# VH-VL binders against Coenzyme F420 hydrogenase subunit gamma (frhG): the designs that were tried, part 7

Target 1, 258 residues: Coenzyme F420 hydrogenase subunit gamma (frhG), of Methanosarcina barkeri (p80491)
Amino acid sequence: TNKIKIGHVHMSGCTGCLVSLADNNLGLIKILDDYADLVYCLTLADVRHIPEMDVALVEGSVCLQDHESVEDIKETRKKSKIVVALGSCACYGNITRFSRGGQHNQPQHESYLPIGDLIDVDVYIPGCPPSPELIRNVAVMAYLLLEGNEEQKELAGKYLKPLMDLAKRGTSGCFCDLMYDVINQGLCMGCGTCAASCPVHAITLEFGKPQGERDLCIKCGSCYGACPRSFFNLDVIPEFENINEIIANALKEGESDD

## First folded at step 1 (VH-VL)

Design s7 (framework fv_sutimlimab)
Fold by ESMFold2-Fast, scan of step 1:
Structure s7 (fold): chain C 258 residues (1-258), chain A 123 residues (1-123), chain B 109 residues (1-109)
Amino acid sequence: as target 1 above (258 residues)
Amino acid sequence: EVQLVESGGGLVKPGGSLRLSCAASGFTFSSYAMSWVRQAPGKGLEWVATISGSGGSTYYLDSVKGRFTISRDNSKNTLYLQMNSLRAEDTALYYCAKSRYLTGFYYYGMDVWGQGTLVTVSS
Amino acid sequence: QIVLTQSPATLSLSPGERATMSCTASQSVSSNYLHWYQQKPGKAPKLWIYGASSRATGVPSRFSGSGSGTDYTLTISSLQPEDFATYYCQQYGSSPPWTFGQGTKLEIK
């Protein structure tokens, strides 16, 4: 069988994303065993060659003033069939990062960009950090999208569509994504988790429904990642209620007889 | 049935003023950023101004800053463009356009356009 | 300021032929913010491709968009009579001023 190459590319920040991937345990072992070779590549820490990859899991944001990092992320796009922005730093950037004491480190105020501002991104997985289950599920579905049969490709496309649509929207404010994907779709249950997760208190509840103050939003993605009805919990789609069983059934195990 | 209808265009002398209106229907007006885009006769498209869904943020083409003011009345589902100190170069068909997504935070294309209203600046 | 340059200015082809037109940005643009519009004479523009590669509602499968960074392409695999129009690229997302290309006019040979 043909094993796909999955690479982990670290730009800057988002250490928690790697921890989430490591926590997948049995799921990650199964992927590595039969379907994927995991290749680690650290572009900011050394001058190592960027390998060919089927799926690149990119964490961290790109420092615009670091020419090497900008070239590395562009090379990653060229050598990867599917690029996944992993975690809020890769999805939305470090646009508001300041040095301790309130001083700027760079000439430009916005020195860190999400990777989508520099290259095409196929899939967004926002979160601080995203769940290990979500990371595993996306990796498996990306594999099926590339190497599956017609039915598996359709299943994978359906599963990944919300995250692919999020990637195509780019670095939008995450409350705006919440409105588009959850509130205006009638999925909101008024639980208030989004308001509680907002670090700048940009979300208030009126009659049990969240209202956003766009001028206060720093576009961090916390509200979207915390929402139980968002696509990041992915069990709100009836076809995927038992995603663990679906993945287990879809994965190829051993060679077909004869 | 999402629709945008512009009005208020006409012939005006250099230095004059006009107020354009855009009546919106078929969608939650306050949830979308709105823009004015113009097209001079026989020429291409040029972005003029954008206003966020709440009206809290406005953006302008440099050549119209200080002369044009974009505003909205969410209770009336209406977008406005107040044009002062008009110049011959402002002559164009002015389109009202809705941002594709439900917010002023990002502008992922303009999915609904009006038919345009003609502004002619001539002595 | 990002300047978008479209090429060719005019493309003369017959129905059934393949059409390819390009949009080049003066500096790198996220593909998420690169869009294509179709405009027929006397009509308002219609959003045709958003985010460089996603077809808008009702756009036929013969249309495809691709590209990243500074170079973007719109392709029509087999021209139909209704496809003859002017196509504009736009960058609309990161920061103003948001700009359009000058347009590529697709006309019947």
Scores: ipSAE 0.000, ipTM 0.396, lowest interface PAE 18.9, mean pLDDT 73

Design s8 (framework fv_sutimlimab)
Fold by ESMFold2-Fast, scan of step 1:
Structure s8 (fold): chain C 258 residues (1-258), chain A 118 residues (1-118), chain B 109 residues (1-109)
Amino acid sequence: as target 1 above (258 residues)
Amino acid sequence: EVQLVESGGGLVKPGGSLRLSCAASGFTFSTYAMSWVRQAPGKGLEWVATISYSGGSTYYLDSVKGRFTISRDNSKNTLYLQMNSLRAEDTALYYCARPYWGSRLDYWGQGTLVTVSS
Amino acid sequence: QIVLTQSPATLSLSPGERATMSCTASQSVSSSYLHWYQQKPGKAPKLWIYGASSRATGVPSRFSGSGSGTDYTLTISSLQPEDFATYYCQQYYSSPLFTFGQGTKLEIK
């Protein structure tokens, strides 16, 4: 009964990640019951301190003017073995970096940072919201990385490596990274989502392919996080083509060791 | 004011190794991908390798894959190319070049000569 | 894999004449990803025309680029002595990331 302790920490920005997790009803319930404990609720109103966690799923960007939020994210890093930035707001600050103008009768909240600007982050799951399948897969692989046998740890490491490398890359998302990581890998399907997501209209489509201008880009990562064919479609990597079968086999092997 | 200065070239025997460096100045190096492009004496331009702005993604010409490694140190504004198992056909002037969006190479260094011969 | 073929390989002209050189891709490419470079003997290449038709900073107005799909052209309306150089077209598409044509050498007659 060595369950993973999973916490969900909400900062600011889009809350669609919670809906995505809820949509993974049967799989998540089984994981939580068999392999993980939820030790932290979304709202700080219910919890007066941040507990010890194996995996922290952190969504939203950090408002610098809210000193308490800054301290909360730092405490989360200290008390967690693995920190996951969940959603584009947590990974890159996304539209929240630029979407709030001053309001006449409201406090100023104009400085929103991705969590990686304040703490070290182990894993990125961009998207707004990320798919419930991806969230489940990351949770299972994080479990195997911490508690699996040597073969399961190797498998989990391979699956999580692109998302860990993305976290190591940092909080500045250049359109050029979309070119290198998606278009040049033959993954671009010409859907135009990257262009539609760009808050400064730095991206246009020609002959079904996106093109960008660096002098217009504010490096918010919105295009990358919105791309359905980015690193997060890990099932197109040959080694993970049958991810559902890989997870089922890993769980079966875990049962033999339990 | 943008400058790219290559170094580390020289004469090396087949099977030998060399490490090239490119010192960048006059721009925020950490926000740009960087590339190596080579040119054999009297021949045309051939792309060798590209590294993303953070170092998280690398791309190589097939004929150098497994032999060459591109890397960068953003704290030192320096790009590297580690060349192993060198062959006579690797003889070329090696340029450091900066991709700009649309992947145009807007600034080039003056090149460093690598000669692979007995 | 996309191949860029430049024609002619060598172009011998006198100052004042019009120069036209071509770059042909083995399959259709976006004009936004096609660029031209000028390289003088003993010097590094310089970005000359980007996105098929936009002159880079400092490039004289006598230079123009055009084209779409598979066919691209670089034109110099009235050659000056400093224009004699080798010109390369370049494409960004997939593997390899950067593809260059073999070059057109513009030499004095």
Scores: ipSAE 0.000, ipTM 0.422, lowest interface PAE 14.7, mean pLDDT 75

Design s9 (framework fv_sutimlimab)
Fold by ESMFold2-Fast, scan of step 1:
Structure s9 (fold): chain C 258 residues (1-258), chain A 122 residues (1-122), chain B 109 residues (1-109)
Amino acid sequence: as target 1 above (258 residues)
Amino acid sequence: EVQLVESGGGLVKPGGSLRLSCAASGFTFSSYAMSWVRQAPGKGLEWVATISWSGGSTYYLDSVKGRFTISRDNSKNTLYLQMNSLRAEDTALYYCAKDHRGYVFLNAFDIWGQGTLVTVSS
Amino acid sequence: QIVLTQSPATLSLSPGERATMSCTASQSVSSSYLHWYQQKPGKAPKLWIYGASSRATGVPSRFSGSGSGTDYTLTISSLQPEDFATYYCQQYGSSPYLTFGQGTKLEIK
């Protein structure tokens, strides 16, 4: 049987995303050995051309004034079956929306865009950086979605659906996403992590719940990625309460239950 | 029972428009990528357009790009193909087809409709 | 855009004989994304082989697919009357484009 081909493409910013993936160590080695070939990664492998990929993990935003980077991201979309925006910079632009060296955008010098403004993206993994566990889980679920049995395929599809839905919403990750997915669903516990993560202080806590100021929001998605009750917290999704065991068993790293 | 039923075909003049529909039943429609594939009378198969399970990604044959729009309504289990600026070479039987693998593209079509005929002529 | 060329265009054989038909791609494709379909006159195509070698549900064991890179083959070890049809290969390559071959018509001699 053929392994799926997973590539890593680094643009600008979000450098910590690769570090998060590397923190899996033995888990990453197991994925590469049993389930996937890592075909494009400037940090882990000396590959200078963009090859064909089943799954492309793209981190960082794209500088419009850098023609080579713009062509690289377009070539990545053309040569990939699934494109994953890895990290808040790739998903929403995050702090890279501001010109290099400045606090505000200076378009005459350079502009940085999330990759979804230039190409179609299938899956979003927000965070800066995303947790190593989330990156590993998405990689394993992508494998199961392509090569798993009927039951594994359904489980993988259910796990990836929220991340695919985020991609469908586009490159504007705002407090409104947190309202829709967490606060209005009764999942918010009032911890204030979203307010603490907001770089423009657009979120305040009132009556135990966060309130967003729309005209201050730069739509960076930081609040969503930091929320412990979002779909990134496996405890809030009953089907995935045992996901660490499911992943470990798929990688043959788990032990039998008593 | 898993089935796809196309409708909306007919006779149309060059430059005209037509909207095809494909009603899906017997499977979780929202979990699968869907495609339109056409076959001109007495000719082979030609892929036209593909849409991802969510509708977030669409792909088109170069000759129909800008003229055709593929879309889906997952709440109604229905796939659509809006065809504008029709040409004689668009005359074909149009099939609705379901991807075998689901959420991600394998583009191996395990379920096909019976087709709806589109004839473009004066 | 990847072009698939099928040969022969027409294959005339009798029941009980072995049939072999080929599909050649203009550039390398992954075997995981090379598929075969069977189509009978007046009917929709049926998925027959996916991923170059996996038989679809209900496909008899006399059918086998093989190949890699640019060269793929569909073989029928002992033809039955119901096997006479047109067979199409199809690829999903590195580009977002998807293409079918022109078809091989398997007809009774």
Scores: ipSAE 0.000, ipTM 0.412, lowest interface PAE 14.5, mean pLDDT 75

Design v1 (framework fv_vorsetuzumab)
Fold by ESMFold2-Fast, scan of step 1:
Structure v1 (fold): chain C 258 residues (1-258), chain A 119 residues (1-119), chain B 111 residues (1-111)
Amino acid sequence: as target 1 above (258 residues)
Amino acid sequence: QVQLVQSGAEVKKPGASVKVSCKASGYTFTSYAMNWVRQAPGQGLKWMGWINTNTGNPTYADAFKGRVTMTRDTSISTAYMELSRLRSDDTAVYYCARGWYRLGYFDYWGQGTTVTVSS
Amino acid sequence: DIVMTQSPDSLAVSLGERATINCRASQSVLYSSKNYMHWYQQKPGQPPKLLIYWASTRESGVPDRFSGSGSGTDFTLTISSLQAEDVAVYYCQQYYSTPYTFGQGTKVEIK
């Protein structure tokens, strides 16, 4: 075949379906229509059948007390070759850490976990929401990593490595990630976006640099996802400047390899 | 495949400036930071700073801040390190080294440029 | 600045015997379960060559007699069976934060 089997699986508390995100980007829609089959786009809690997938894009956090949701996410891992945690809720729990899970008298929604606490995750795409272009690029590169020729696998590996390494750090999205990845490396521009994104106001700018109060940090990853100097700058790397052409040509050239 | 080729040896008088070049080939120049490391005779390695080859923004070690300037020219895949107000203790071999912003290790190094500062 | 201190300054080891080099960081270089330090080998007249990164991951092409271990502040580079070509100065480096700093170096010689 000439199309990627991509599943988009919803959990609790994060942004909507891939299809609705695609409606805001005509380029992404055209690529999905031409090169990908969107196999699955449902809230996981409502699903009774999880199909085989090349790439699963999972967004939202999992309610620990909901036995069905826990088993469904485990089934997703078994049925998928590559699992992508899409958005800060899936990666770190994000804003769902503030949620009580509905009415204050509903104990079944007491605990919400990022998906990496329950299954192995291959790739993180933090953000709230991530850009449609980044989602498309990761999905295609994940497929090429599995099914591409040697040149395509090398290209996909280079693109995905930062996000794969981020997944290996685990489910705590800490201000300390900004300290290590951006501030300690001399990349911080002092723009203040991280402070503006923090839901608990744990970040202040002092002398042009963000300072985090660890006692206030809920480890939601919002600041890291908002940072223009974090791994979200992959799409501006010059060797991927023509990413749309690279993806289109790789899929067209490699479709006989499927 | 990946190569970093540096400019030739320099002999300078105290107070002068020296500009060392490092020409990259075999990879996308702007995808990696270029680091500069020096080694005085019989001494160890000392990191001087790095430059973001895509944006042109440098980060300098405090020991060299105010005397070092790092630049690059993306049209010829070349990085530059200029050290001003030279002292005799700036006599050293100067290396460029490729690093990736998030990995921090230096996987390819230039051959080195010997800079001698003497009267 | 993070100070990296190596021991010993030099060591002489017989061919085929184990060589052990230690590196101590003035503060922890452990972040998110990863140790942000690497080892380089430098032969006379040559630039340094990357041997091991993230404390224990061997660079491609590096013989398996080289291994790295340790965590936080204390690290070790081991050459399990010294070969003649291993005569060199070895440097540890931290990349936990700028300025990146190197140890003073350990010279390995054949007895």
Scores: ipSAE 0.012, ipTM 0.527, lowest interface PAE 8.0, mean pLDDT 77

Design v2 (framework fv_vorsetuzumab)
Fold by ESMFold2-Fast, scan of step 1:
Structure v2 (fold): chain C 258 residues (1-258), chain A 121 residues (1-121), chain B 111 residues (1-111)
Amino acid sequence: as target 1 above (258 residues)
Amino acid sequence: QVQLVQSGAEVKKPGASVKVSCKASGYTFTNYGMNWVRQAPGQGLKWMGWINTYTGNPTYADAFKGRVTMTRDTSISTAYMELSRLRSDDTAVYYCARDKYLFGSWYFDYWGQGTTVTVSS
Amino acid sequence: DIVMTQSPDSLAVSLGERATINCRASQSVSYSGKNYMHWYQQKPGQPPKLLIYAASTRESGVPDRFSGSGSGTDFTLTISSLQAEDVAVYYCQQYYSTPLTFGQGTKVEIK
């Protein structure tokens, strides 16, 4: 009866948002308790070193001037088979990219980087925050990609493809990602959240659809990370209509006998 | 209009390094990634890796990790591929190829003319 | 790694006749109705040139005698009426997962 080894690594915040961390950690543990070992968790597990992991879920951006954080993220990559950037800060740096020394009132020489600027990342889960179900599904599918049978590897590859494609695009997100992944796919709801999130006001709504001004876009990924439809395409794929049952059955089938 | 122009042929001894350039024109350099592909004499095409031209972040094929370095200079719209510790079996034509993005899919729409690298004693 | 296998290795076809090239992937390179498989043409002494992307979409400027089809693991490139300028090596490529991989190539010659 083997469980997958999942680590939850927090990089963002010299102080961190404990409410957000607690909510995500409790949800993750409750969903994964039958199928996964949580081997590294900054706030809940008394782990003093970075262990070997099948899947590392890395949350937050990295302060480049914090040598310990830089070494921790590099060790995480070395010790993990699959690295997942969890949330828009880990994927794109998001708003932390523009705050430099955080919310301080003095000039600083601090840099806050998405984790992909320091290490190779296999899977992106943008959002603020992503759903607990999506986090569980990605972690399980990442494990099946590594250790599953041929049918399970094919299923996992299909499920992870859009999120692996996001990781391949790197740490720069642009309005073009909304155009190609959401608007041109007929998934746009016309909610305007992308326009409201744009720090340089490069997005306008025309006939209920967002339009981007390419020359103004600084490729920060805020619009893509804020879009409620950008990572829900997995739910509309016919093969994944019963994803919760598919995952539960795959894990039961994969368990070894005593 | 779109052009990728690579540096000239190189002859190197085993153990040396070679740095190939690929100068882009006719489009916004940072809107497209750049791939590197090699072709040994009489052989097929082998992908070496890709660089995000906006961020400078590279991704390398495992066969070349530890020996290849991909960089770019946005001020002159040029991508670079450096291969170190050259061996005779690194003798090949090296190509750069632009990474076109359409509907969540990627493909190589334009290729450089190729740079012949010969490794011999 | 995904292995791409082309057949035949070489093909001799009379001018004006049909040429058919097959490409088989070791695993599916299709996802949600999209095909992450492309065809390139390489003439002697020249770089490869994109012919067809996403299995069946002809690149701008490519003659309509070139067509692509297939999904999953099996793909076909067809030249409906071979012309002299079509003598080349043709490569299939998957862009489903890294490392990106190419077929070994099919050499097309005139009989």
Scores: ipSAE 0.000, ipTM 0.439, lowest interface PAE 15.6, mean pLDDT 76

Design v3 (framework fv_vorsetuzumab)
Fold by ESMFold2-Fast, scan of step 1:
Structure v3 (fold): chain C 258 residues (1-258), chain A 120 residues (1-120), chain B 111 residues (1-111)
Amino acid sequence: as target 1 above (258 residues)
Amino acid sequence: QVQLVQSGAEVKKPGASVKVSCKASGYTFTSYGMNWVRQAPGQGLKWMGWINTNTGNPTYADAFKGRVTMTRDTSISTAYMELSRLRSDDTAVYYCARSPLYWKGAFDIWGQGTTVTVSS
Amino acid sequence: DIVMTQSPDSLAVSLGERATINCRASQSVLYSGNSYMHWYQQKPGQPPKLLIYWASTRESGVPDRFSGSGSGTDFTLTISSLQAEDVAVYYCQQYYSTPWTFGQGTKVEIK
């Protein structure tokens, strides 16, 4: 009777915001429903009561001038055992870091912040968008970290460690994460996906290897999320070669009758 | 218990080769790269290179290229460092140290060290 | 190569007093808000032990009297109240670009 209590929380920003926070909510519900029960799907603008959650998947950035949104993200932290920042807007602010003002010689500004500037975040999933498989894996592993047996807790901790380390580094994702986790580890195959994913063209390939230009990098983490050789996009560690099977088995009903 | 255990002390003549082993236990061997660092008597630490234990691909520091070979055997979770054409100034303690392959980290676990003495 | 320079080379501190070790990188090791610099402790006859990683994060099991600070090119390791077991040589290391390089070491002794 233990079900994974996973919440999907939308932080769309202030009323009248000029930014679009695209997501595939139907795709996320579908894949999570196959492998884990999605018990909550929240749009904070419409709901004032934040439920208890084992794992909260939080999308989008927070408009600092919207007092209710700020309070809602703080309530989400309080009621969740594990908070996951989902996507580059939640992790790093990305394009939502811009300011908006009205016509006048002293316009008013609205500020958009990544959620880690307001609350402690346990796990970062960068990308725009992150893969549905990665989102499923993180949600299930986060639950197993809390409720699994000793072997499952060890496996979950190992799987989540790179994403927990990203969260510990704070709200500035960058090409350097790809450099240290993939390129410097000899995993890069020169496919160019990181360069293609960069919204500001900060990444070029020279002699088959990506080179980053720091002064062009907006620290959105998109290159890391898009990389097929990053930790979460390949089954390189033997314990994770069959990750789909591991997840499916962990979620199967016991042989005992209710 | 996470542990790196190195082979015993070696005494070699100039021009010989030495092969040091580093056996890992208590963790998944292929999830961490293996670094080699040496320390000459009364001197500091000098990185020699590393091997990606999953792929088997080594990377060597320029000072040791042409004389050093790093290998591993995944079936026994052991990494090797062979230094050839030994000189008196290769006398040092040689350490292995792991670093993560798939997440950011540091040299968090070190072997106990292997003393290599090169003398006639 | 990035050159790491420590100061002082040797430091004698009374038991219970503060010890401060500095490390300077020949170029910035700061990128996107993080300094890729680590501190190690080496006791006589032992291998180095990781103390602090990414300039200021204390490794699990390391006493809270050890702290790291700084960013970019200038870094400091502080031992707030030196104990007898802290007698060692301390090394900084840049983890920004290969080859990985260490400082020359700072020897800490009880006065």
Scores: ipSAE 0.000, ipTM 0.400, lowest interface PAE 16.9, mean pLDDT 75

Design v4 (framework fv_vorsetuzumab)
Fold by ESMFold2-Fast, scan of step 1:
Structure v4 (fold): chain C 258 residues (1-258), chain A 121 residues (1-121), chain B 111 residues (1-111)
Amino acid sequence: as target 1 above (258 residues)
Amino acid sequence: QVQLVQSGAEVKKPGASVKVSCKASGYTFTSYAMNWVRQAPGQGLKWMGWINTYTGKPTYADAFKGRVTMTRDTSISTAYMELSRLRSDDTAVYYCARGIYDFWSRPMDVWGQGTTVTVSS
Amino acid sequence: DIVMTQSPDSLAVSLGERATINCRASQSVSSSGYSYMHWYQQKPGQPPKLLIYGASNLESGVPDRFSGSGSGTDFTLTISSLQAEDVAVYYCQQSYSTPYTFGQGTKVEIK
């Protein structure tokens, strides 16, 4: 079976967005055991060197005033084929961006940036925390995008496209992503979870649909991550109705090549 | 009322630099990106780049990389575009335009009045 | 770079008649049901004005006679009943990837 080289890189964690890799998650343990070489797993405070990686899962935001952290994230980009911003802190700055919304909290917004402001990011996984199953699926699909056969590359591209499109939009993470991916697609159930998750109260429900106040939005992505109908929380997507079986079959196919 | 007000017309010699300003009012400056677009006489629109007004990070079109610098000053809600090593074919009207970071809704919904830059010997 | 090509370069239409402008992208500018494609109107001596965003959404304050359609690589701007104030150059623009690119423009004139 071919092994993929996955690194887990921890930057500055925000108060609600630090996630644990694999401790009690059987699905993630399975992928690490069967299909991945975990080549890098540390906080940047402990780093000796940054190795070559196929997929880098990067958590947390970058403190701009910490020159070592800035250099480490740039080295991570250079050494990785695919960079995944994992969690709202890495994608959007999350809590570290709270001062943009008129909050009196520190640190200042200029001091703590989402990683996309410093390097090119291939895939965004918003959430605080994102689900272990989603992390596993993205890691496998990212590898297949690089090293899979033609059919696997096409499948991986289709699966990752919504999250790659979020990355191309940069530090957007606003209510507009929720409008684009859920509300305008007719998937909204009117549950109000997005409004409840918004730290700056930028979302209200009107006529069963959420309405966003753009000038209040701090682009943290919390509403997107909390939405039960967003891409990564859908039970069924027409192309990926059986995603667990699709991934299992892709990994089994790789095994047969050996 | 949302508006963008740009600095006045400039006449420059080849090899000089020009710095155009764009002052925003009527909205939260850091909630929107600022684009720069130029239009040569009798020609169409050409995008030069944009700046994330919250973080200060610019993104430039390859045609202008190495000659363009985009900055902002959040204390006075003003964005700046500096173009160096001017050539006669840089003669154009330069516009700033407000954009949304995610580009799904309204990429450039409010435009400045334009700044005419003439490059001649 | 994504190349945006408009047709025709110029269009003469009688008052009250329909005007149609086409825009083609060199690659798809649509993703997950949304098109990163917008239409602008520019009158002489003025900056461009946003008319339509996301291929088909009418910007606030723009008259109902303007409409947009299309997805992928082929897009259309329609003015259902041309008025005198609609004489202008119209530009399509993609925001799918940087650098953002505009079509060459279509000049609409009264016949």
Scores: ipSAE 0.000, ipTM 0.421, lowest interface PAE 14.0, mean pLDDT 74

